# VH-VL binders against 4-hydroxy-tetrahydrodipicolinate reductase (dapB): the designs that were tried, part 46

Target 1, 258 residues: 4-hydroxy-tetrahydrodipicolinate reductase (dapB), of Thermomicrobium roseum (b9ky70)
Amino acid sequence: MLRLALTGVTGRMGRAVLELAASAPDIQLVCGLIRPARDPHEVAAQLPAPLALTSRVAELVQGADVVVDFSHPAVTVAVAEAAAHAGIPLVSGTTGLSEHDQAVILRAAQHVPVVQAANFSLGIALLHWLLPELVARLPTWDVELIERHHRHKRDAPSGTALALARTLLAAREPAPSPLVYGRGPGTAPRQPGEVGIHAVRAGGEVGRHTVLLATDDEAIEVTHWVQSRRAYAQGALEAARRLIGRPPGLYSLQDLVT
Key: E = the ipSAE of ESMFold2; O = the ipSAE of OpenDDE; V2 = 0.75 times the mean of E and O plus 0.25 times the DockQ between their complexes.

## First folded at step 21 (VH-VL; framework fv_narsoplimab)

Design u3 (from t6 with heavy chain R62S, light chain E25D; at its last fold request DockQ between E and O 0.80; V2 from the best seeds 0.76)
Fold by ESMFold2, look of step 21:
Structure u3 (fold): chain C 258 residues (1-258), chain A 122 residues (1-122), chain B 106 residues (1-106)
Amino acid sequence: as target 1 above (258 residues)
Amino acid sequence: QVTLKESGPVLVKPTETLTLTCTVSGFSLSTWGMGISWIRQPPGKALEWLAHIFSDDEKSYSTSLKSRLTISKDTSKNQVVLTMTNMDPVDTATYYCARIPESGWEDAFDIWGQGTLVTVSS
Amino acid sequence: QPVLTQPPSLSVSPGQTASITCSGDKLGDKYAYWYQQKPGQSPVLVMYQDSRRPSGIPERFSGSNSGNTATLTISGTQAMDEADYYCQAWDSSTAIFGGGTKLTVL
């Protein structure tokens, strides 16, 4: 049994991880982190599955095989230090870490396996491996990236789209201005080596990314979409499983799926 | 910059209800994990915590004073309001509001208002 | 009712170490917080979660918490450190303050 400790238990990602872990026969939930200013009995009653709670990071990591963290940078830093001290691997999806915070994570990674990702989709992680293979074998093909998200998404292009674009560009010869954002009125014809990025905002879809590879005569489309944010929680649990037994180091999710 | 400012009456008569407002600037009361507390200090005496409210409307009150206290927030006005009933001369104190930072775990009172002196006298 | 007990006063000479204690039943199972208050001023956070120092607080301030006692330690004490010091802890969802310690630097 994989003994799992969890942060951010009242947040949307934390609740999703808790629900999935409670249903997983190979995982035992051993502890969750709560804020000192809340009654642990009241918080536990609001959770979708039973979980012992503590406000102390040293207690959180005791008896755990892995810590899964979706929280705030201040929590992530404290948990990383405690996990490293206790010899416990860390899976973290917390974003917004400063350079100072990131240095703490890197130091922890010298002692324990750590995986950090802004996106815990296994599918997206696999695309970061697959797309360079396609582009390397199809060096003259046009490459375009189309992403679609719900009407309320503020950032455009999506972070996932920008990361995929960087992966596609790194697999090709460098170009001075490789990224083209949309094609509006008066836009010139496509230039060799560019990657177009198109952001669509409509409806309620969580996220969809299509990479189009094309010539005059044929095309391949590779599409990844998420039906629910539960996919990210599933990816975090799988990352926790794959991190066990690895040497100390800072891993990407891609490192774990390839 | 983040600031908190207390406002309300300077003088209150015994048995009346005190209403204090904490106006916050430089951050939103909707920020996940943060909270606002009220703490008082009678002249020459120790700090005494009264109540807090978090961004998700979770509230807590001093056990000895909870029957007299009500805390609420108005996110659109960036204000937190404390009401204390049945005021008595022993309630004369400087009343502070203070922030609990957004981490959802650290739970220190990291930024305090300047305080407002409330005198209860006939 | 939970009680955090502090000595009412403490005197040290400049350059010496000041150790301000805060005692409570099983306080080491909780986090301790410390606030400095100078006359006529609002309290200022100087230590949180036992031993974490806020940005802007000098390194001569340190903290510990074990058993029934939390301690705020000021090494190389300076005249500007003269103030009232309050400890604070959380008891469930309720904040509890100590009675305060007046630190005098001779």
Scores: ipSAE 0.731, ipTM 0.889, lowest interface PAE 0.9, mean pLDDT 92
Fold by OpenDDE, look of step 21:
Structure u3 (fold): chain C 258 residues (1-258), chain A 122 residues (1-122), chain B 106 residues (1-106)
Amino acid sequence: as target 1 above (258 residues)
Amino acid sequence: QVTLKESGPVLVKPTETLTLTCTVSGFSLSTWGMGISWIRQPPGKALEWLAHIFSDDEKSYSTSLKSRLTISKDTSKNQVVLTMTNMDPVDTATYYCARIPESGWEDAFDIWGQGTLVTVSS
Amino acid sequence: QPVLTQPPSLSVSPGQTASITCSGDKLGDKYAYWYQQKPGQSPVLVMYQDSRRPSGIPERFSGSNSGNTATLTISGTQAMDEADYYCQAWDSSTAIFGGGTKLTVL
């Protein structure tokens, strides 16, 4: 039984992880972190599953085999330190960390295994592995990336798309031309070696990413899409499972799935 | 620079209702994770917490004074308001508003207003 | 609700170490906060979450919390440290303050 501590229990991802973990037979939820100024009874009543709550990070990690973090940078830093001190691994999906914050995470990773990811989609992680393999073997093929998200998504292209683009660019030899962000209106013929990235906003799409590799005669499309945010929670829990027993270090989700 | 400023009447008659306003500058009350508390201090006595409101509008009150207290916020004005009913001379105190930051877990009163002395007298 | 108990006063000579205690039921299971208040001024946060110093607070200030007692320690006490000190904790969304300790630097 994997004993799991959880931060960000009231957030979207925290709640998703909590709900999923509560139904997982191999996971025991041991503790969740709340703010000192919050009423633990009120918070507990709002959670999708029962969970012991604490406001002390030292207590949070006590008795846990792993801590999963979907909170905020300040909490992440504190939890990282506590995890390192307790000798337990950390799974963190918290974004917006400063350089200082990241340094703390790196220090923690010297003592315990840490997996850090902005996206815990196992599928996306595998794309980061697969895409370089394809691109490296098809150096003359045109490469385009198309991402599709719901109409309310503010950032374009998505962070995930940008990350995938970086992966694609890094895999190209010789060095590729700069990314092309959309085309048109007007005349915009594709230049040799360029990689286009396109953002579509429509409807309620949670997230869809397509990488197109094409010649005049044939093409490959690699498409990943998320049907629910539950996929990210699943990925986080899977990361937690796979992180156990690993040596200290900072791991990507890709490291755990390949 | 973040500042809090208390405003309201400095003299209240017994049985009347006190309304205090905390005007916040330098940050938005809509900022995730932040909160504002009211804390009072009778002359020469200890600090006493009265009420708290989070940016998500979650509220808490002193148990002993709950029936007399109402805390609210106006995000458009960036103000927090405290009302206290049935004032008594014993309620004479300096009233402070104080902030807890948006750190998500520290919940320390890191910034205080200068306080406003409220005297309850006939 | 828990009550936080502080000694009403403490006197130290300059350069000595001052230890201000705050006792409460199961306080060790909660975070303790400390505030310094000088006459005619608003309280100033000097310690949060037992032992963490806010920016601008001298290193001579330290804090601990164990059992049911939190302690604010001021090493090398200076005249400027003369003030009232209040401990504080959260209990079920309620902030609780101690009775305060008047620290006199002789």
Scores: ipSAE 0.778, ipTM 0.904, lowest interface PAE 0.6, mean pLDDT 95
ESMFold2 (binder alone), look of step 21: mean pLDDT 90; pTM 0.936
ESMFold2, fold request of step 22: ipSAE 0.722, 0.693, 0.695; ipTM 0.887, 0.879, 0.879
ESMFold2 (binder alone), fold request of step 22: mean pLDDT 92, 90, 91; pTM 0.945, 0.931, 0.929
OpenDDE, fold request of step 22: ipSAE 0.769, 0.777, 0.778; ipTM 0.897, 0.904, 0.905

Design u4 (from s1 with heavy chain S55W; at its last look DockQ between E and O 0.78; V2 from the best seeds 0.76)
Fold by ESMFold2, look of step 21:
Structure u4 (fold): chain C 258 residues (1-258), chain A 122 residues (1-122), chain B 106 residues (1-106)
Amino acid sequence: as target 1 above (258 residues)
Amino acid sequence: QVTLKESGPVLVKPTETLTLTCTVSGFSLSTYGMGVSWIRQPPGKALEWLAHIFWDDEKSYRTSLKSRLTISKDTSKNQVVLTMTNMDPVDTATYYCARIPESGWEDAFDIWGQGTLVTVSS
Amino acid sequence: QPVLTQPPSLSVSPGQTASITCSGEKLGDKYAYWYQQKPGQSPVLVMYQDSRRPSGIPERFSGSNSGNTATLTISGTQAMDEADYYCQAWDSSTAVFGGGTKLTVL
């Protein structure tokens, strides 16, 4: 049984992790972090599953095999220090850490395994490994990236699409204008070495990314799609499982899935 | 720059309802984890916490004053409002609003307004 | 409501160490917070969560909390440190302040 402690238990990601962990046969929830200014009984009643709560990070990590953190940089720093002191691995999805904050995480990683990621999709992490392999074996094929998100998404292209595009470009010979953002009106023949990136905003899809590799005669499509935001919580739990037994160090999610 | 500024009447008659407004700048009242508290200080006396409201509208009140206090916020106006009913001369104090940090865990009163003196004259 | 007890006053000579105590039942199981208030001014946070120092607060300020007592310690006390100091803790969802300590630097 993997004994798991959580931060951010009232946030969207924390609630998702809590729900999944509570129903996982190999995971025992042992503690969650609560702010000092809230009544633990009132907060516990609002959670989707029973969980013991503490406001003290040293108590949070006691009896845990791993701590999973989706919170604020101030919390992440404090938890990293407590985890390192207790010899407990850390999985963190918190963003917005300063350089000073990041130095604390690096010091913690000298003592315990730590994984940090802005995106805990296992599938996306694997695509960052897989796509260079495909491009290297298909060097003359056309490459296009289509991403599709719900109508309310404000940024375009998605952050995931931009990261995948950079991975695709790094695996290819440089071109004068290698990344092409959509194709406008008129004629627009493809140029050698281009990677087109296209953003679709429609319906309620959480996120979908298709890489098209094609010649005149055949094509391959590699599609990753997210049915629900629970996919990220599942990825965090899987990262927690895979982090157990690893030597101290700072890992990416890709390190754990490849 | 983060600031909080208290406003309201400087003189209140006994039995009246006091309404105080805290106008915030440099941060959003809807930011995950943040909150605003009201704290008062009678002249020459100690600080006394009254109430707070968090980003998700969770509220808490000093137990002995709960029946007299109401706290609310209007995120579009960057305002937190405290009302206190049935004012008495003993309620004469400087009233402060203070921020609770957005971390959702530190829970210090990290930035305070200048305070506003409210006098309840008999 | 829980009671946080502070000595009403404390005097130290410049350069000496000042130790301001805050006592409460099982206070060491909670976080302690400290505020400095100079005459005519709003309180300023000087220590939070027992021993964490906010940005801009000199390193000569430190804090501890164990058992029933939290302590704010000022090493190398300076005339500018003369102020009222309040401790604060959370009791469930409510905040409680101590009565304050007037630090005099002679």
Scores: ipSAE 0.710, ipTM 0.883, lowest interface PAE 1.0, mean pLDDT 91
Fold by OpenDDE, look of step 21:
Structure u4 (fold): chain C 258 residues (1-258), chain A 122 residues (1-122), chain B 106 residues (1-106)
Amino acid sequence: as target 1 above (258 residues)
Amino acid sequence: QVTLKESGPVLVKPTETLTLTCTVSGFSLSTYGMGVSWIRQPPGKALEWLAHIFWDDEKSYRTSLKSRLTISKDTSKNQVVLTMTNMDPVDTATYYCARIPESGWEDAFDIWGQGTLVTVSS
Amino acid sequence: QPVLTQPPSLSVSPGQTASITCSGEKLGDKYAYWYQQKPGQSPVLVMYQDSRRPSGIPERFSGSNSGNTATLTISGTQAMDEADYYCQAWDSSTAVFGGGTKLTVL
C-alpha cells in the first residue's frame, strides 16, 4: 500500500488526484495540506473524499511514502524541503517556480527522488520519447506540429506544443530553421529543416497534439489527445508509483515511463 | 509598495454601528490566496482578532462577536469593510487591518495598517 | 476559543538572550507567529510558522515550537528590541493572539 500525502487539495488537480487516489486500491491517502488560516472541517467537507488535513508540512510527510504536490510555489518549496528531510519522494506539478524555488527543488532532489512536470500526461511523456526516434530516422521529412484546444485557452501555442516543438528541434540534424508559427496569407514555402507549429482554438477540446511527418509520397501522423483532465491525475499517481524506490534525483515524467 | 490604511469615524456613540474601511494598495484583493483581517487593540491591552476575509470571499469571525460583525470587500475599490453593531465603550480600541500574503500557506499578518483609534462614548 | 498564554513581562540586559514563551492547547500542532509592537506603532511580523524570519528581521531573532509551547528567542538583545511581543496562531479559521509580553532591555 502506497501511503500518499497531497498538497493543493482544494485545487482542480489536487481534487482530481484525491478522487482517483481514494478509489485506488493500492493507495492510502494519509494526509492533505491546508492553509493555517482555513478551517480544516470546512475544507474537509468540500473535498471529494475523506482526508486527514494538516497545516504543518512536517506532519504532512511524517506518515507518507510519497508526496504529490499540485499547489503553489511557496508550498512546493516547503514540501520539497520537508520531503527531503523525511526521506520521501516528491511528485510535483506546480508551475511558476522561480529560479530560487527551483534551486530548492534541486537541493531536495539530491536527497530524494523528485519528479517535476507541467503536464502529467503519460501519453505526452511518451511522445517526448517517440518523436526524437522518428525524426532522427527521417531527417529529410517535413515536420509540422498542430495543437488544438478549447476556444477559451489563452496561450497559443500551448505550453505542451512548445515543449514538443523543442523536442523535435533538438532531434533535428543539422540544426533546423527557427520555428514557424503558422502561415498567414501569401507565399510561404517551407525552408529546409523548417518546423511549423500551429494553434487551433475551437469548441471544448481539452487538448490535442498532432505531429505530422511527411514527404511527397507518404506521411506519418502521431496524435495525442486528452478527453479528461483525469488523465493528468492518473499520470501523477502513476508517477508516484514509479518514483518509489528510485535513487535521489530530479526526474521528468518521461524518465519514469521509458 | 504594499499599504493598508484604515478609515472611518473616530468617535461612535453607544449602540451605534461602526463602519471601518481598509483601503489597500500594491496588491489586489482578488489575487489568489490573499486575505485581510481586522484586528483591534484596546488601549494598553492585547491584540484581538475580529474577522477575516479571503480572496474567494470566505469569511470568518471572532465567535464572541460574530453576531455584531460583518466583513466584506470591494475588489474594484480595493477596500475591505468592517461593520460592528451595538458599539459599547468596551469596544474602544485602535482598529487595524492586516493582510495575509498570497503565498498559499504562510498566513502571517505581514503588512499592517497604521490603525485608527475608535472611541465609543456618549 | 483557544487561549495563548505569555508571560506578561520579561527583562533582560543588553547582550543577553531573551526567550518569550507562548503556551496553548494544541499549539504544538499549529504554527506560531510572532509580532513585535513598539509604543505608538503597528505590530510588525518578526516570526512566522514557528521559526521562519521575514525579510528584514535580524538573525538574532529565532523561533521554535514544541510541546504546545512556542518560543521566540532574541539572542544578543539590543535596546531597540524593547517592545511588546505577541504570539499568534490559527485555530479553525480564527486567529488567536497571546496576551503579549513586555520585553524590557535594562
Scores: ipSAE 0.786, ipTM 0.909, lowest interface PAE 0.6, mean pLDDT 95
ESMFold2 (binder alone), look of step 21: mean pLDDT 91; pTM 0.943

Design u5 (from q4 with light chain D29N; at its last fold request DockQ between E and O 0.67; V2 from the best seeds 0.74)
Fold by ESMFold2, fold request of step 22:
Structure u5 (fold): chain C 258 residues (1-258), chain A 122 residues (1-122), chain B 106 residues (1-106)
Amino acid sequence: as target 1 above (258 residues)
Amino acid sequence: QVTLKESGPVLVKPTETLTLTCTVSGFSLSTWGMGVSWIRQPPGKALEWLAHIFSDDEKSYRTSLKSRLTISKDTSKNQVVLTMTNMDPVDTATYYCARIPESGWEDAFDIWGQGTLVTVSS
Amino acid sequence: QPVLTQPPSLSVSPGQTASITCSGEKLGNKYAYWYQQKPGQSPVLVMYQDSRRPSGIPERFSGSNSGNTATLTISGTQAMDEADYYCQAWDSSTAVFGGGTKLTVL
């Protein structure tokens, strides 16, 4: 039985992780982190599952086999220090860490296994492994990346699309594999070796990414889409399971799925 | 540059309702974990916390004053408003607004406004 | 609402260590926060969550919290440290302040 402690319990990801963990037969929720300025009884009553709450990071990690963290850099660094001191693995999805903050995580990783990821989709993590294998075996094929998100998404291309594009470009080293953003009026025909990236904003989908590999006569499309944000919470729990028993070190989600 | 600035009347009569506005700059009232608090200080006396509001609209009030206080925010105007009913001369104080930082856990009052003196006289 | 008790005043000579206490029932189970207020000025955060020092606060400021007592310690006290100091803690969803300690540097 995997004893799990959780940060960010009132946040979107924290609630999702909590709900999934509560229904998982192999996981026991043991503690959650709450801000000092909230009544723990009121917060506990609003959570989708029972959870003991503390505002102190040392108490959070007591009795846990792993800590899952989706919070703010200030919380993440404090939790990393406490987890390292207690010998507890850490799964963190917190973004926005400074170089100083990241140094704290690196020090913690010398003592305990730590996984950091900005995206806990297992499918996306596997694409980062799979796509270089496809590109390496199909070096002359055209490569295009198309992403679709709901109409309200502000950034384009998506962060996931930019990361996948970097993976595709790295698989085509050495240069000359230019990244091309869209096909606008007056653009030239496709250049040898380029990787195109295209952003679509329509409807209500959470996110969809298609990598197209093509010749004149055939094509392969690899598509990943997310039906709900629960996929990220499931990925975080799976990362927690796979991190157990690993040597101290800083892992990516890709390291755990490959 | 994070700043908070209190504004409102300098003088109010007993029984009137006080409305104070905290105008914030350098941070968003919609950032998850962020909060703004009102704290007062009668002349020559200790600090007294009154209320706070977080970005998710969760609110809390000093128990002894709860029936007299209302806190709200207008994210589009970068403002947090405190209303205090039935003012009394004992409520004469400097009123501060202060930030609760975005971490959702540190919960310090890390940046304070300059304060505004409110005098309640008969 | 719980009561946080501070000594009303404390005097130290320049270079001495000042220790300002804040007492409350089971305060060590909560986080303590400290604010400095100079005459005519707004409070300034000088310590949070027991022992964490905000950016810009000199290293001579430190804090601790255990049992029923939190302590703000200023080593090598300077004339500029002369101020009122307030402790604060959270009681559930409400904040409570101590009565304040006037630190005088003679």
Scores: ipSAE 0.745, ipTM 0.899, lowest interface PAE 0.8, mean pLDDT 92
Fold by OpenDDE, look of step 21:
Structure u5 (fold): chain C 258 residues (1-258), chain A 122 residues (1-122), chain B 106 residues (1-106)
Amino acid sequence: as target 1 above (258 residues)
Amino acid sequence: QVTLKESGPVLVKPTETLTLTCTVSGFSLSTWGMGVSWIRQPPGKALEWLAHIFSDDEKSYRTSLKSRLTISKDTSKNQVVLTMTNMDPVDTATYYCARIPESGWEDAFDIWGQGTLVTVSS
Amino acid sequence: QPVLTQPPSLSVSPGQTASITCSGEKLGNKYAYWYQQKPGQSPVLVMYQDSRRPSGIPERFSGSNSGNTATLTISGTQAMDEADYYCQAWDSSTAVFGGGTKLTVL
């Protein structure tokens, strides 16, 4: 039984992780973190599953085998330190960390295994592995990236798309031309080595990413899409499972799935 | 620079309602994790917490005074308002507003207003 | 509401260590905060979450929490440290202050 502590319990991802963990037979939820000024009874009433709550990070990690973090930078830093002190692994999906914050995470990673990711999709993680393998072996093929998200997504291209693009670019030899962000209107012929990235906004798409590799005669499309954000919670829990027993270090989700 | 400033009447008659306004600057009351409390201190006495409001509009009150207290905020004006009904001479105190930062974790009163002395007298 | 108990006063000579205690039944499970208040001034946060020092607070200030007692320690106490000190904790979204300790530097 994996004893799991959780931060960000009231947030979107925290709630998703909590709900999923509560139904997982191999996971025991031991404690959740709340801010000191909140009423634990009120917070508990809003949670999708029962969870003991504490405002003390030392207490949070006590008795846990792993801490899963989907909170905010300040909390992440405190939890990282507590996890390191307690000798338990940290799974963190918190974004927006400063350089200082990241330094704290790195210090923690010197003592315990830490997995840090902005996206806990196992599928996406595997794409980061798969795409370099394809691109390296098909150096003359045209490469394009198309991402599709819901109509309300503000950032374009998505962070995930940009990350995948970086992965693609890094795998190209010789170094490709700079990324092309969409094409048209007008004349815009593709240049050799060019990588295009395109953002589509429509409907309620949670996230879809397609990498197109093509010649004049054949093509490969590698497509990943998320049906629900539950996939990210699943990925976080899987990361927690896989992180157990690993040596201290900072791991990507890719490191845990490949 | 972050500042809080209390404003309102300095003299209130018994049984009247006190309305205090805390005007904040240098931060937004809508920022996630932010909160503002009212804290009073009778002359020569200890600090006494009265009420708190979070950026998500969640409110809390001192239990013994809950029936008399109302805290609210106007994010557009960067103001937090405290009303206290049925004032009594015993309520004479310096009233402070203080914030907790947006970290969502520390929840310390890191910045205080200068306070305003409210005297309840006939 | 929990009650936080502080000694009403404490006297120390310059250079000595001052230890101000704050006791509460639930303090073992709650973070302690400390505020310094000088006459005619607003309180100033000097310690948060038991032992964390805000920026600008001298290193001679330290905090700890053991059992149901939090302690603010001022090493090498200076004349400027003379003030009232209040401990504070959160309980069920309610902030509770101690009765305050008047620290006199002789």
Scores: ipSAE 0.785, ipTM 0.909, lowest interface PAE 0.6, mean pLDDT 95
ESMFold2, look of step 21: ipSAE 0.737; ipTM 0.896
ESMFold2 (binder alone), look of step 21: mean pLDDT 92; pTM 0.951
ESMFold2, fold request of step 22: ipSAE 0.729, 0.745; ipTM 0.893, 0.896
ESMFold2 (binder alone), fold request of step 22: mean pLDDT 90, 91, 91; pTM 0.936, 0.937, 0.938
OpenDDE, fold request of step 22: ipSAE 0.780, 0.778, 0.779; ipTM 0.906, 0.905, 0.905

